VHH binders against B3 domain-containing protein At5g26805. Designs and how they scored, part 26

Target 1, 156 residues: B3 domain-containing protein At5g26805, of Arabidopsis thaliana (Mouse-ear cress) (q3e922)
Amino acid sequence: MIKSLFYTFLQTKHQEESNNSRDPNYPLFPQEIEIRPIAYFPWEIIKTLTTDEIISKFQLPMEKIRDTMLRHASEEDIYRTKFMSCETNILVKDLDTNTIHQGKLWKHPCENNFALRESWIEEFVKRRRLVVGMVVGMYWDFEACMFCFSVLDGRQ
Key: E = the ipSAE of ESMFold2; O = the ipSAE of OpenDDE; V2 = 0.75 times the mean of E and O plus 0.25 times the DockQ between their complexes.

## First folded at step 24 (VHH; framework vhh_5j56_2)

Design ad3 (from ac1 with G109A; at its last read DockQ between E and O 0.38; V2 from the best seeds 0.63)
Fold by OpenDDE, fold request of step 25:
Structure ad3 (fold): chain B 156 residues (1-156), chain A 124 residues (1-124)
Amino acid sequence: as target 1 above (156 residues)
Amino acid sequence: QVQLVESGGGLVQPGGSLRLSCVASGFTFSSGSRYAMGWFRQAPGKEREGLSLISGSKGGYTSYSDSVKGRFTISRDNAKNTVYLQMNSLKPEDTAVYYCVADLRYWSAELDYWGQGTQVTVSS
């Protein structure tokens, strides 16, 4: 058994008390759970960077997020992500540089993807000098409870 | 073909109430099925906003956006294949086109079907 985090819209009392944000979005909160180790395949997400991603936000398919970060989310939570705007803080490990970065995932119900908005431009696009056409990979590390990121093709 | 038809919109004064209806055709409401119905709205110049959902599960759990929580209530009548949105304590900010939505594919990221919308105007 390993300790891991799953994300839910159910916030702890402490989180409720600390959340002074008037953000209309539904926040996803991490909850610690014990899970059996699952053999994960690296690079659950492989994609070529687009112009929009280079200048704005990194797109993560909802299905991939559901199967990884939200793997243990309830049906209700999943529907909430489809019907309601939601956001959550995440960690992203850059495997190439062995650095960890805090980011925020956001999803609008009318969009099919989560968007990594915060930290993406500064900590990845600029820091790593990412350009359109580069191929990047991501996977969810269930033990570390974070996404792992690497540039797979187009390394400058 | 699945169709959603909204009704019940109109002009109401602040503090007033309105009940929207959404009649679904092309599929049948059944308890225990994995589907969800919900309501969205779009005000002029604003993005579409999710307001509420009701599951197809037995008992039908419901969820609400913070903007309407405590004021709006979603419900369904399986016999009539209809979803309702009871809107109380309406505010001018609630003025928008309201859309009924059906999600029939749980594993898909997409919301499957949308109604044409019904106008709700809250004004003194």
Scores: ipSAE 0.840, ipTM 0.954, lowest interface PAE 0.5, mean pLDDT 89
Fold by ESMFold2, look of step 24:
Structure ad3 (fold): chain B 156 residues (1-156), chain A 124 residues (1-124)
Amino acid sequence: as target 1 above (156 residues)
Amino acid sequence: QVQLVESGGGLVQPGGSLRLSCVASGFTFSSGSRYAMGWFRQAPGKEREGLSLISGSKGGYTSYSDSVKGRFTISRDNAKNTVYLQMNSLKPEDTAVYYCVADLRYWSAELDYWGQGTQVTVSS
Protein backbone atom coordinates (compact mmCIF):
# COMPACT_ATOMS: atom_id res chain seq x y z
CA MET B 1 0.00 0.00 0.00
CA ILE B 2 1.28 3.55 -0.82
CA LYS B 3 0.51 5.36 2.45
CA SER B 4 1.97 8.87 2.34
CA LEU B 5 1.91 10.27 -1.19
CA PHE B 6 0.12 13.63 -1.13
CA TYR B 7 0.90 15.06 -4.57
CA THR B 8 0.62 14.23 -8.25
CA PHE B 9 4.14 13.08 -9.08
CA LEU B 10 3.48 12.91 -12.82
CA GLN B 11 2.53 16.60 -13.06
CA THR B 12 5.59 17.70 -11.11
CA LYS B 13 7.86 15.60 -13.32
CA HIS B 14 6.41 17.11 -16.50
CA GLN B 15 6.88 20.63 -15.12
CA GLU B 16 10.53 19.92 -14.29
CA GLU B 17 11.21 18.43 -17.72
CA SER B 18 9.53 21.23 -19.66
CA ASN B 19 11.44 23.87 -17.68
CA ASN B 20 14.85 22.65 -18.79
CA SER B 21 14.93 24.64 -22.06
CA ARG B 22 18.38 26.07 -21.18
CA ASP B 23 19.90 22.60 -20.83
CA PRO B 24 22.95 22.57 -23.15
CA ASN B 25 22.35 18.88 -23.98
CA TYR B 26 18.70 19.24 -24.94
CA PRO B 27 18.30 17.07 -28.06
CA LEU B 28 17.28 18.62 -31.36
CA PHE B 29 15.65 15.61 -33.04
CA PRO B 30 14.49 12.88 -30.67
CA GLN B 31 12.62 14.19 -27.67
CA GLU B 32 12.22 12.02 -24.62
CA ILE B 33 9.10 12.14 -22.54
CA GLU B 34 9.02 10.34 -19.22
CA ILE B 35 5.67 9.17 -17.93
CA ARG B 36 5.41 8.04 -14.33
CA PRO B 37 2.28 6.65 -12.74
CA ILE B 38 0.11 8.83 -10.56
CA ALA B 39 0.72 8.18 -6.88
CA TYR B 40 -1.87 5.86 -5.37
CA PHE B 41 -3.59 7.39 -2.34
CA PRO B 42 -6.77 5.43 -1.61
CA TRP B 43 -7.68 6.93 1.78
CA GLU B 44 -11.25 8.19 1.75
CA ILE B 45 -11.32 8.78 5.51
CA ILE B 46 -8.33 10.27 7.29
CA LYS B 47 -8.58 11.08 10.98
CA THR B 48 -6.27 12.37 13.65
CA LEU B 49 -7.51 10.41 16.65
CA THR B 50 -9.05 12.40 19.49
CA THR B 51 -10.07 11.34 22.98
CA ASP B 52 -13.52 10.38 21.68
CA GLU B 53 -12.08 7.88 19.21
CA ILE B 54 -9.90 6.39 21.93
CA ILE B 55 -12.63 5.97 24.56
CA SER B 56 -15.92 5.70 22.66
CA LYS B 57 -16.36 5.34 18.93
CA PHE B 58 -14.97 5.80 15.43
CA GLN B 59 -17.23 7.91 13.27
CA LEU B 60 -17.53 7.38 9.53
CA PRO B 61 -18.94 10.35 7.57
CA MET B 62 -22.38 9.71 6.08
CA GLU B 63 -21.30 10.94 2.65
CA LYS B 64 -18.37 8.54 2.55
CA ILE B 65 -20.55 5.59 3.55
CA ARG B 66 -23.15 6.62 0.98
CA ASP B 67 -20.51 6.82 -1.76
CA THR B 68 -18.97 3.45 -0.82
CA MET B 69 -20.74 0.78 1.20
CA LEU B 70 -24.19 2.10 0.28
CA ARG B 71 -23.38 3.03 -3.34
CA HIS B 72 -25.85 0.46 -4.64
CA ALA B 73 -28.35 0.77 -1.80
CA SER B 74 -31.99 1.19 -2.68
CA GLU B 75 -33.77 4.49 -2.11
CA GLU B 76 -35.66 2.84 0.76
CA ASP B 77 -32.43 1.75 2.45
CA ILE B 78 -31.06 5.30 2.23
CA TYR B 79 -34.27 6.70 3.73
CA ARG B 80 -34.11 4.14 6.54
CA THR B 81 -30.63 5.40 7.53
CA LYS B 82 -32.10 8.92 7.78
CA PHE B 83 -35.37 8.11 9.58
CA MET B 84 -34.58 5.01 11.67
CA SER B 85 -31.85 3.45 13.75
CA CYS B 86 -29.88 0.90 11.75
CA GLU B 87 -27.07 -1.48 12.50
CA THR B 88 -25.18 -3.93 10.37
CA ASN B 89 -22.13 -6.15 10.59
CA ILE B 90 -19.10 -5.16 8.54
CA LEU B 91 -15.56 -6.32 8.04
CA VAL B 92 -12.50 -4.14 8.49
CA LYS B 93 -9.13 -5.33 7.25
CA ASP B 94 -6.12 -4.00 9.11
CA LEU B 95 -3.56 -3.65 6.32
CA ASP B 96 -0.66 -3.21 8.76
CA THR B 97 -1.23 -6.59 10.46
CA ASN B 98 -2.97 -8.32 7.52
CA THR B 99 -5.91 -9.31 9.74
CA ILE B 100 -9.66 -9.03 9.27
CA HIS B 101 -11.90 -7.83 12.09
CA GLN B 102 -15.65 -7.84 12.49
CA GLY B 103 -17.37 -4.61 13.47
CA LYS B 104 -20.91 -3.50 14.10
CA LEU B 105 -21.72 -0.31 12.25
CA TRP B 106 -24.43 1.83 13.82
CA LYS B 107 -26.46 4.76 12.48
CA HIS B 108 -28.86 6.82 14.58
CA PRO B 109 -31.30 8.97 12.58
CA CYS B 110 -30.54 12.19 14.48
CA GLU B 111 -26.79 11.79 13.87
CA ASN B 112 -25.08 12.48 10.58
CA ASN B 113 -22.33 9.87 10.89
CA PHE B 114 -22.19 6.12 11.05
CA ALA B 115 -20.16 4.78 13.94
CA LEU B 116 -18.19 1.77 15.11
CA ARG B 117 -18.55 1.63 18.89
CA GLU B 118 -17.48 -1.20 21.20
CA SER B 119 -15.95 -3.21 18.34
CA TRP B 120 -13.71 -0.27 17.36
CA ILE B 121 -12.36 -0.04 20.91
CA GLU B 122 -11.81 -3.77 21.34
CA GLU B 123 -10.58 -4.68 17.86
CA PHE B 124 -8.48 -1.60 17.06
CA VAL B 125 -7.81 0.81 19.91
CA LYS B 126 -6.83 -1.88 22.41
CA ARG B 127 -5.25 -4.31 19.94
CA ARG B 128 -3.17 -1.67 18.14
CA ARG B 129 -2.59 0.45 21.26
CA LEU B 130 -3.94 3.50 19.47
CA VAL B 131 -3.51 6.84 21.22
CA VAL B 132 -4.63 10.42 20.76
CA GLY B 133 -2.72 12.11 17.95
CA MET B 134 -2.20 9.12 15.69
CA VAL B 135 -3.46 9.49 12.13
CA VAL B 136 -5.45 6.61 10.68
CA GLY B 137 -6.98 6.00 7.31
CA MET B 138 -9.79 3.91 5.91
CA TYR B 139 -11.06 3.16 2.44
CA TRP B 140 -13.75 0.86 1.07
CA ASP B 141 -12.79 -2.16 -1.00
CA PHE B 142 -15.71 -2.63 -3.39
CA GLU B 143 -14.69 -6.12 -4.53
CA ALA B 144 -14.14 -7.51 -1.04
CA CYS B 145 -17.04 -5.52 0.45
CA MET B 146 -15.03 -4.37 3.46
CA PHE B 147 -13.17 -1.38 4.81
CA CYS B 148 -9.38 -1.33 4.85
CA PHE B 149 -7.58 0.35 7.75
CA SER B 150 -4.03 1.55 8.35
CA VAL B 151 -2.14 3.79 10.75
CA LEU B 152 -0.79 6.46 8.42
CA ASP B 153 1.22 8.52 10.93
CA GLY B 154 2.05 6.94 14.26
CA ARG B 155 3.54 8.46 17.34
CA GLN B 156 7.29 8.13 17.76
CA GLN A 1 -41.52 28.85 5.01
CA VAL A 2 -41.69 25.07 5.11
CA GLN A 3 -44.07 24.15 7.94
CA LEU A 4 -45.31 20.86 9.35
CA VAL A 5 -48.30 20.96 11.73
CA GLU A 6 -49.23 17.87 13.70
CA SER A 7 -52.63 17.18 15.22
CA GLY A 8 -54.64 14.28 16.63
CA GLY A 9 -52.73 13.63 19.84
CA GLY A 10 -54.36 13.14 23.21
CA LEU A 11 -55.16 10.72 26.01
CA VAL A 12 -56.12 7.17 25.12
CA GLN A 13 -56.62 3.91 26.97
CA PRO A 14 -54.23 0.97 26.54
CA GLY A 15 -55.27 -1.05 23.51
CA GLY A 16 -56.89 1.97 21.94
CA SER A 17 -56.19 3.82 18.72
CA LEU A 18 -55.28 7.33 17.61
CA ARG A 19 -54.71 8.88 14.23
CA LEU A 20 -52.11 11.62 13.88
CA SER A 21 -52.19 14.09 11.00
CA CYS A 22 -49.38 16.24 9.62
CA VAL A 23 -50.33 19.06 7.28
CA ALA A 24 -47.41 20.25 5.18
CA SER A 25 -47.05 23.73 3.68
CA GLY A 26 -44.31 25.47 1.70
CA PHE A 27 -43.85 22.48 -0.62
CA THR A 28 -45.96 19.88 -2.45
CA PHE A 29 -45.10 16.43 -1.08
CA SER A 30 -46.17 14.46 -4.16
CA SER A 31 -44.24 16.66 -6.62
CA GLY A 32 -40.76 15.57 -5.46
CA SER A 33 -39.51 12.15 -6.55
CA ARG A 34 -36.93 12.29 -3.75
CA TYR A 35 -39.14 13.69 -0.98
CA ALA A 36 -40.04 11.65 2.09
CA MET A 37 -41.98 12.33 5.26
CA GLY A 38 -42.18 10.37 8.47
CA TRP A 39 -42.82 10.26 12.19
CA PHE A 40 -40.55 10.34 15.19
CA ARG A 41 -41.35 10.26 18.89
CA GLN A 42 -39.58 11.25 22.07
CA ALA A 43 -40.51 10.01 25.52
CA PRO A 44 -39.31 11.97 28.57
CA GLY A 45 -35.63 11.34 29.19
CA LYS A 46 -35.25 9.28 26.02
CA GLU A 47 -33.63 9.98 22.66
CA ARG A 48 -35.80 10.68 19.65
CA GLU A 49 -36.90 7.48 17.92
CA GLY A 50 -37.81 7.19 14.25
CA LEU A 51 -41.01 5.23 13.66
CA SER A 52 -42.09 5.34 10.05
CA LEU A 53 -41.55 6.97 6.69
CA ILE A 54 -43.41 7.34 3.42
CA SER A 55 -41.91 8.40 0.10
CA GLY A 56 -43.44 11.24 -1.91
CA SER A 57 -43.20 9.47 -5.27
CA LYS A 58 -46.20 8.03 -7.10
CA GLY A 59 -46.80 4.51 -5.84
CA GLY A 60 -44.67 5.45 -2.87
CA TYR A 61 -43.43 2.95 -0.40
CA THR A 62 -43.60 2.88 3.35
CA SER A 63 -41.20 1.65 6.00
CA TYR A 64 -41.46 1.01 9.73
CA SER A 65 -39.19 0.50 12.69
CA ASP A 66 -39.43 -2.90 14.37
CA SER A 67 -40.90 -1.27 17.48
CA VAL A 68 -44.14 -0.27 15.69
CA LYS A 69 -44.35 -2.57 12.67
CA GLY A 70 -47.73 -4.26 12.57
CA ARG A 71 -49.36 -1.69 14.90
CA PHE A 72 -48.77 1.64 13.16
CA THR A 73 -49.62 2.55 9.57
CA ILE A 74 -48.35 5.60 7.71
CA SER A 75 -50.36 6.98 4.81
CA ARG A 76 -50.85 10.16 2.82
CA ASP A 77 -53.52 12.31 1.17
CA ASN A 78 -51.89 14.24 -1.66
CA ALA A 79 -54.91 16.49 -2.21
CA LYS A 80 -54.56 17.77 1.36
CA ASN A 81 -50.74 17.65 1.37
CA THR A 82 -51.08 15.59 4.53
CA VAL A 83 -49.42 12.51 6.03
CA TYR A 84 -51.10 10.34 8.67
CA LEU A 85 -49.97 7.91 11.33
CA GLN A 86 -52.65 5.41 12.39
CA MET A 87 -51.63 4.03 15.77
CA ASN A 88 -53.41 0.86 16.91
CA SER A 89 -52.99 -1.42 19.93
CA LEU A 90 -51.46 1.42 21.92
CA LYS A 91 -49.40 0.64 25.02
CA PRO A 92 -48.22 2.80 27.93
CA GLU A 93 -44.69 2.71 26.43
CA ASP A 94 -46.06 4.55 23.36
CA THR A 95 -46.51 7.65 25.53
CA ALA A 96 -44.40 10.39 23.95
CA VAL A 97 -44.36 13.60 21.96
CA TYR A 98 -44.80 12.67 18.30
CA TYR A 99 -43.09 14.70 15.58
CA CYS A 100 -43.72 14.92 11.87
CA VAL A 101 -40.53 15.17 9.81
CA ALA A 102 -39.83 15.92 6.15
CA ASP A 103 -36.83 15.08 3.99
CA LEU A 104 -36.78 17.44 1.00
CA ARG A 105 -33.06 17.17 0.26
CA TYR A 106 -32.39 13.50 -0.42
CA TRP A 107 -28.59 13.90 -0.57
CA SER A 108 -28.47 15.93 2.66
CA ALA A 109 -27.31 14.06 5.75
CA GLU A 110 -29.78 15.88 8.04
CA LEU A 111 -33.54 16.00 8.51
CA ASP A 112 -34.04 19.73 8.91
CA TYR A 113 -37.86 20.05 8.77
CA TRP A 114 -39.68 19.14 11.98
CA GLY A 115 -43.12 19.88 13.36
CA GLN A 116 -43.71 21.25 16.86
CA GLY A 117 -44.92 17.89 18.12
CA THR A 118 -48.19 16.52 19.54
CA GLN A 119 -48.51 14.71 22.87
CA VAL A 120 -49.82 11.15 22.97
CA THR A 121 -50.53 9.70 26.43
CA VAL A 122 -51.51 6.09 26.91
CA SER A 123 -52.77 5.39 30.40
CA SER A 124 -55.68 3.82 32.22
Scores: ipSAE 0.606, ipTM 0.866, lowest interface PAE 1.0, mean pLDDT 81
ESMFold2 (binder alone), look of step 24: mean pLDDT 83; pTM 0.850
OpenDDE, look of step 24: ipSAE 0.817; ipTM 0.949
ESMFold2, fold request of step 25: ipSAE 0.564, 0.588, 0.588; ipTM 0.848, 0.864, 0.860
ESMFold2 (binder alone), fold request of step 25: mean pLDDT 83, 82, 83; pTM 0.846, 0.844, 0.847
OpenDDE, fold request of step 25: ipSAE 0.831, 0.821; ipTM 0.952, 0.949
ESMFold2, last read: ipSAE 0.578, 0.565, 0.571; ipTM 0.857, 0.852, 0.852
ESMFold2 (binder alone), last read: mean pLDDT 83, 83, 84; pTM 0.848, 0.846, 0.850
OpenDDE, last read: ipSAE 0.837, 0.823, 0.840; ipTM 0.953, 0.950, 0.958

Design ad4 (from ac1 with T28S F29L S31T G32S S33G; at its last fold request DockQ between E and O 0.40; V2 from the best seeds 0.60)
Fold by OpenDDE, look of step 24:
Structure ad4 (fold): chain B 156 residues (1-156), chain A 124 residues (1-124)
Amino acid sequence: as target 1 above (156 residues)
Amino acid sequence: QVQLVESGGGLVQPGGSLRLSCVASGFSLSTSGRYAMGWFRQAPGKEREGLSLISGSKGGYTSYSDSVKGRFTISRDNAKNTVYLQMNSLKPEDTAVYYCVADLRYWSGELDYWGQGTQVTVSS
């Protein structure tokens, strides 16, 4: 269990009742709190593969891309994704095979999804023999600046 | 209610020029606003294509698609609450319905408002 010091800036009821509650220099006493590790389910994206995803493209929701890869993107970059067709190079680490793959993430204007197309088919569907009904997971590694991929269910 | 009304479309010969106008109502174009205005087009049998955007920020930036870069220019007149698209060196492939778009929430996934569109036809 990770112990951390918590500084409460809110006056306790007892402090409010004391005449010294308005002292801006009132000493804050740190309280040691036990932080329960939130069992972080590491997968930000979990998808059951459809026929379209097996034969054509893998779709990534805009919200997920925005909150991860584009989290620090400029306003201009975000507008460009909304107004203009855009393509960006990404890296995807296959955790199951411990390999890194290059892909192109494409987005049409007015669509709420990004798509991996050719790179998805060649580097994942064919290579890993993915089929309809398999469950896959992805998350963004902020340190490595890449997506991490794994087959969660239906592993042959 | 926010409304966008396009005008300025028509028939033009290849190599010609047109200037489209988009008058916005229901909100004010500001020099310091967090919004973007832009232009799309849709040709028969083709998907809608984004062409250009202009931001509402101070010193606003502009962006263009590769298909129109160097030929089209987007601009804004805040006093008239109007966005323009100057189209030069027009080609037959530029034939489409042109739409004005306003996005007031850049962090949202969707574009907020669309005009009714104006027809541009480039033909000899």
Scores: ipSAE 0.795, ipTM 0.941, lowest interface PAE 0.5, mean pLDDT 88
Fold by ESMFold2, look of step 24:
Structure ad4 (fold): chain B 156 residues (1-156), chain A 124 residues (1-124)
Amino acid sequence: as target 1 above (156 residues)
Amino acid sequence: QVQLVESGGGLVQPGGSLRLSCVASGFSLSTSGRYAMGWFRQAPGKEREGLSLISGSKGGYTSYSDSVKGRFTISRDNAKNTVYLQMNSLKPEDTAVYYCVADLRYWSGELDYWGQGTQVTVSS
């Protein structure tokens, strides 16, 4: 994904240098690659961390969870998440440290969000020294049946 | 316009029973497909709590929270367009406003429609 953006950037610079230098050996139209960076950007959930994420919990919108972890859930399970409080254990892989962590995912029926609560604070905020303003990403890995996590903008 | 109207609340002694009714209008319980109805309650000073649901599909199912399982029973009468909550072995902690709720859009994360609520009071 970084490669796709970097490759596009290099092609643009190469064309500009060719035009400015008037060098006939530089192509005016280098190899065109249609790059769809959004298609190669796996992050289904992207959040800039607020005080609440640092102190209390990491919230995940219901729609994102339904489209990912719960994509194949039964009708019964989906209705239970809408009418009743539920909690389930999940795995989260930290791609930056290559470690797997257990989390508890909570859903309250009057809220339109799932949340990682105490486990988020212990396993991520404290362990990774996360602070307000950092940008984090998550996506669901269907093959591994877990979320994948990374710090995307690691301002200390 | 979809409306849900609860009735059947009141004052009851501990150990007693009540049956709540929820009459639906603007939408038919005989419709097959993806909908569910259920009951919530809210006691003074406490958060709203989901109690039970019943699926609207022809092969539907029921589900209950642990707090009421074995004491409360949800059911429906499609001819009357009504959902019921039979509440047995009532305790003072069951004192709350009880709400009927309908979910008509399966893919949505929000519950679509709420009744006005009916008061249930369990006291000596």
Scores: ipSAE 0.607, ipTM 0.864, lowest interface PAE 0.9, mean pLDDT 80
ESMFold2 (binder alone), look of step 24: mean pLDDT 80; pTM 0.821
ESMFold2, fold request of step 25: ipSAE 0.558, 0.558, 0.509; ipTM 0.845, 0.847, 0.830
ESMFold2 (binder alone), fold request of step 25: mean pLDDT 81, 80, 81; pTM 0.827, 0.825, 0.828
OpenDDE, fold request of step 25: ipSAE 0.784, 0.786, 0.763; ipTM 0.938, 0.944, 0.930

Design ad5 (from ac1 with S55T; at its last fold request DockQ between E and O 0.42; V2 from the best seeds 0.62)
Fold by ESMFold2, look of step 24:
Structure ad5 (fold): chain B 156 residues (1-156), chain A 124 residues (1-124)
Amino acid sequence: as target 1 above (156 residues)
Amino acid sequence: QVQLVESGGGLVQPGGSLRLSCVASGFTFSSGSRYAMGWFRQAPGKEREGLSLITGSKGGYTSYSDSVKGRFTISRDNAKNTVYLQMNSLKPEDTAVYYCVADLRYWSGELDYWGQGTQVTVSS
């Protein structure tokens, strides 16, 4: 179902944007840039980056991880994420650069969130020159078994 | 309302054994299909470390951290609403305050129910 919704949404958005950009009343200027909508319906996590995300870690809510990456996890595995410090390797596809990056996802027993820590800083913040105020999105691709990432809005 | 009371700590020689007990009140451990209890410890200057867990269901799933697997055993007595931690082959590195913890909110990532802790000291 999520693939069907994603496919339908992207086709409609793509067709709409193409039609809009061909409006005869829209003269071609060398500096004209269309602004794309931020809210694609497949984004499960949309976050405006704060100082903590730029210097330390990217937090992913337990509920979102449970409903996506851990959707088929056993109750035993869920209990382990609550009582034990755990880490796991994940893949994150940067949709803007069409590249796949390794991330290490951490869960600390006294926290309600999972987090990407050093890998988030090295593979995304530094590489993409992310700054406070940018809006980023993430969703889980069940077929590819990885997260997908995009910068949805830059800051001004 | 929910209370967890640890006992059984103390001073023990390296290689020795201790059995910690945690009596729960304010809930019935075996009645919740998704209740779990476990043990944490904290040595001076270190972060809290999760050691083991046991679920409340009749089949009782148990799990252990690598640091204690093979030496520590978690168990329960549902009639007494009590969870135990049998600690064998104790090492000086096991010196810490040991905390009983309960998970009554399966869908939350937080563990909000903690005991007051019991000191375990492994030294000659």
Scores: ipSAE 0.596, ipTM 0.864, lowest interface PAE 1.0, mean pLDDT 81
Fold by OpenDDE, look of step 24:
Structure ad5 (fold): chain B 156 residues (1-156), chain A 124 residues (1-124)
Amino acid sequence: as target 1 above (156 residues)
Amino acid sequence: QVQLVESGGGLVQPGGSLRLSCVASGFTFSSGSRYAMGWFRQAPGKEREGLSLITGSKGGYTSYSDSVKGRFTISRDNAKNTVYLQMNSLKPEDTAVYYCVADLRYWSGELDYWGQGTQVTVSS
């Protein structure tokens, strides 16, 4: 059995009892779980980079996040992603450079996509000299509990 | 067709209380059903924010944003097909249009249905 991280939006009883106004974004809490190996196709996410993604944030479809990072999330947790703002720290491995980067994945209510913020511009767009029209791929590594990233077309 | 109709909004003084109601039509509240109801609000010049949700699961799972936790309570009455938002200890910052929301497809990224909204104004 492979150990992986399960991300939940459920607060611990202690957190529920603590009236401490936290960050406006509800964090995802990872828990270690044992999962069965899942066969995945490489590049679960294939995207042509848009202008907005080059200058602001990288969008990840809700369905892809649901089927990977949130694969074991409860129905209630999924509803929370739709009704409440959420943010979690993630790791992204750049396969082309064999480097690991930290990022923050966030989602606003009513939006269909998650977004990789903050680290995206500095650690990917600028570092890799990404431009509009390049095709990038991502997939979730369940063993390593991180996204894997590569430039598929338009490699400079 | 699913319709959501909000009521209970109005003017209240700081520290006061209001109870919002949302009557749903076009689908039925039943225990164990797969749906979620919730409340959003939008203040002038601000983004719409989620406040609370309640699921159709047995026992009704509830969740709250940090901004309203401890002050607001969401509940449902299956017999009346109505969801409520009890708002206590209201603050001027709570002034907004409040929207009832229904989500019938948790796997979808979109929220399915919205009410027209009800105005809540907290002012001395």
Scores: ipSAE 0.812, ipTM 0.952, lowest interface PAE 0.5, mean pLDDT 89
ESMFold2 (binder alone), look of step 24: mean pLDDT 83; pTM 0.846
ESMFold2, fold request of step 25: ipSAE 0.570, 0.562, 0.522; ipTM 0.854, 0.850, 0.838
ESMFold2 (binder alone), fold request of step 25: mean pLDDT 83, 83, 83; pTM 0.847, 0.849, 0.844
OpenDDE, fold request of step 25: ipSAE 0.803, 0.777, 0.797; ipTM 0.949, 0.952, 0.949

Design ad6 (from ac1 with L111M; at its last look DockQ between E and O 0.22; V2 from the best seeds 0.00; counts 0 for: placed apart)
Fold by ESMFold2, look of step 24:
Structure ad6 (fold): chain B 156 residues (1-156), chain A 124 residues (1-124)
Amino acid sequence: as target 1 above (156 residues)
Amino acid sequence: QVQLVESGGGLVQPGGSLRLSCVASGFTFSSGSRYAMGWFRQAPGKEREGLSLISGSKGGYTSYSDSVKGRFTISRDNAKNTVYLQMNSLKPEDTAVYYCVADLRYWSGEMDYWGQGTQVTVSS
């Protein structure tokens, strides 16, 4: 499953030829997830939003991607990503609204970091009226093959 | 200890060519199976831009940004511990300071080492 997601997230010849987007905005099976933050704290990525994230893109450092989405990937596969480009859609579930959105995952072929670009602004920043200083959380759901997102602290 | 020294920059007319060299010291590039070296550039008032990377392993990987793919070629000479960037069909938009970079941790978010930079100017 991890190999499959790895394959779809990193640009390949096949992905370039069959880059299709889908918008499956429907409920998932969220039985393992509770809203109570103390009893269930699944957040693997916790980030205080910066100006760049409100204006341009949501940065996903390589070490965070390695620890979440690519946790089962070999060190060889992780090293290979350094030399690859990525421009593909992934699914991000907004747990606060119980809706699924597309995020355009991007990685420059000569740089080490991933980012959510373009659709991040429309699908999250604008839709949720996100501002600098908010704290958001994400975790990767291996069974559903998607990120799960929530605003953890909406204080200034 | 680790040093990256660029050379080969200069003034070139549009359509011309230059070859940049980066001599590495303090580590052996070919001995690190997961090392990477390459080139970034920064034009005045713009963000740094990654251009090309090459792996430390023999017969390994290379990559290029879309802005230079097909015009620039990265290569290495293990005996000299040196990486090259052959730049052809140069455009005024290629004017920038060019930096040699090395990444010895392969999974880190930033390149570990940077050279001092060499100026490339493409002008009539």
Scores: ipSAE 0.510, ipTM 0.802, lowest interface PAE 1.5, mean pLDDT 80
Fold by OpenDDE, look of step 24:
Structure ad6 (fold): chain B 156 residues (1-156), chain A 124 residues (1-124)
Amino acid sequence: as target 1 above (156 residues)
Amino acid sequence: QVQLVESGGGLVQPGGSLRLSCVASGFTFSSGSRYAMGWFRQAPGKEREGLSLISGSKGGYTSYSDSVKGRFTISRDNAKNTVYLQMNSLKPEDTAVYYCVADLRYWSGEMDYWGQGTQVTVSS
């Protein structure tokens, strides 16, 4: 069995009892779980980069996040992602450069996509000289508990 | 067709209380059903924010944003097909249009139905 991370949106009892006003964004908390091996497509996410993605944020579809990083999330946890702003730290491995990058995945309530914001521009767009029209691929590595990234078309 | 109708908004002084109601039609609240009801609000010049949700689970799972936790309470009455938001210790910052929301497809990224909204104004 493969060990992976389960991300929960449920607060611990201690957190519930603490009246401390937190950041408006509710953090995701990973827990180690044992999962069965899952076959994956080499590229679960294939996207042609848009202008907004080059200048602002990289969008990851909700359904893709649900089926990978949140695969073991409860129905209630999924509702929380839809009703409440949430943010979690993730790792992204650039397969082309064999480097690992840390990013923050953010979800606004009622939006269909998660967004990689803070690290996307510096760690990927600028570093890799990404431009509009390039095709990129991503998939979730359940063993390593990280996204894998590659430029599929438009490699400079 | 699913409709959500909010009521209970109004003007209240700081520290006061209001109870919002949302009557749903077109679908039925039943224990164990797969849905979530909740409340959003939007203040002038601000983004819409989620405040609270209650699931259709037997236990009625509830969740709250940090901004309203400890002050607001969400509940439901299945017999009346109504969801409530009890708002206590209201602050001027709570002034906004409050929206009832129904999510019938948790796998979808979008919310399914919205109410028309009800104005809540907290002012001295």
Scores: ipSAE 0.789, ipTM 0.937, lowest interface PAE 0.5, mean pLDDT 88
ESMFold2 (binder alone), look of step 24: mean pLDDT 84; pTM 0.862

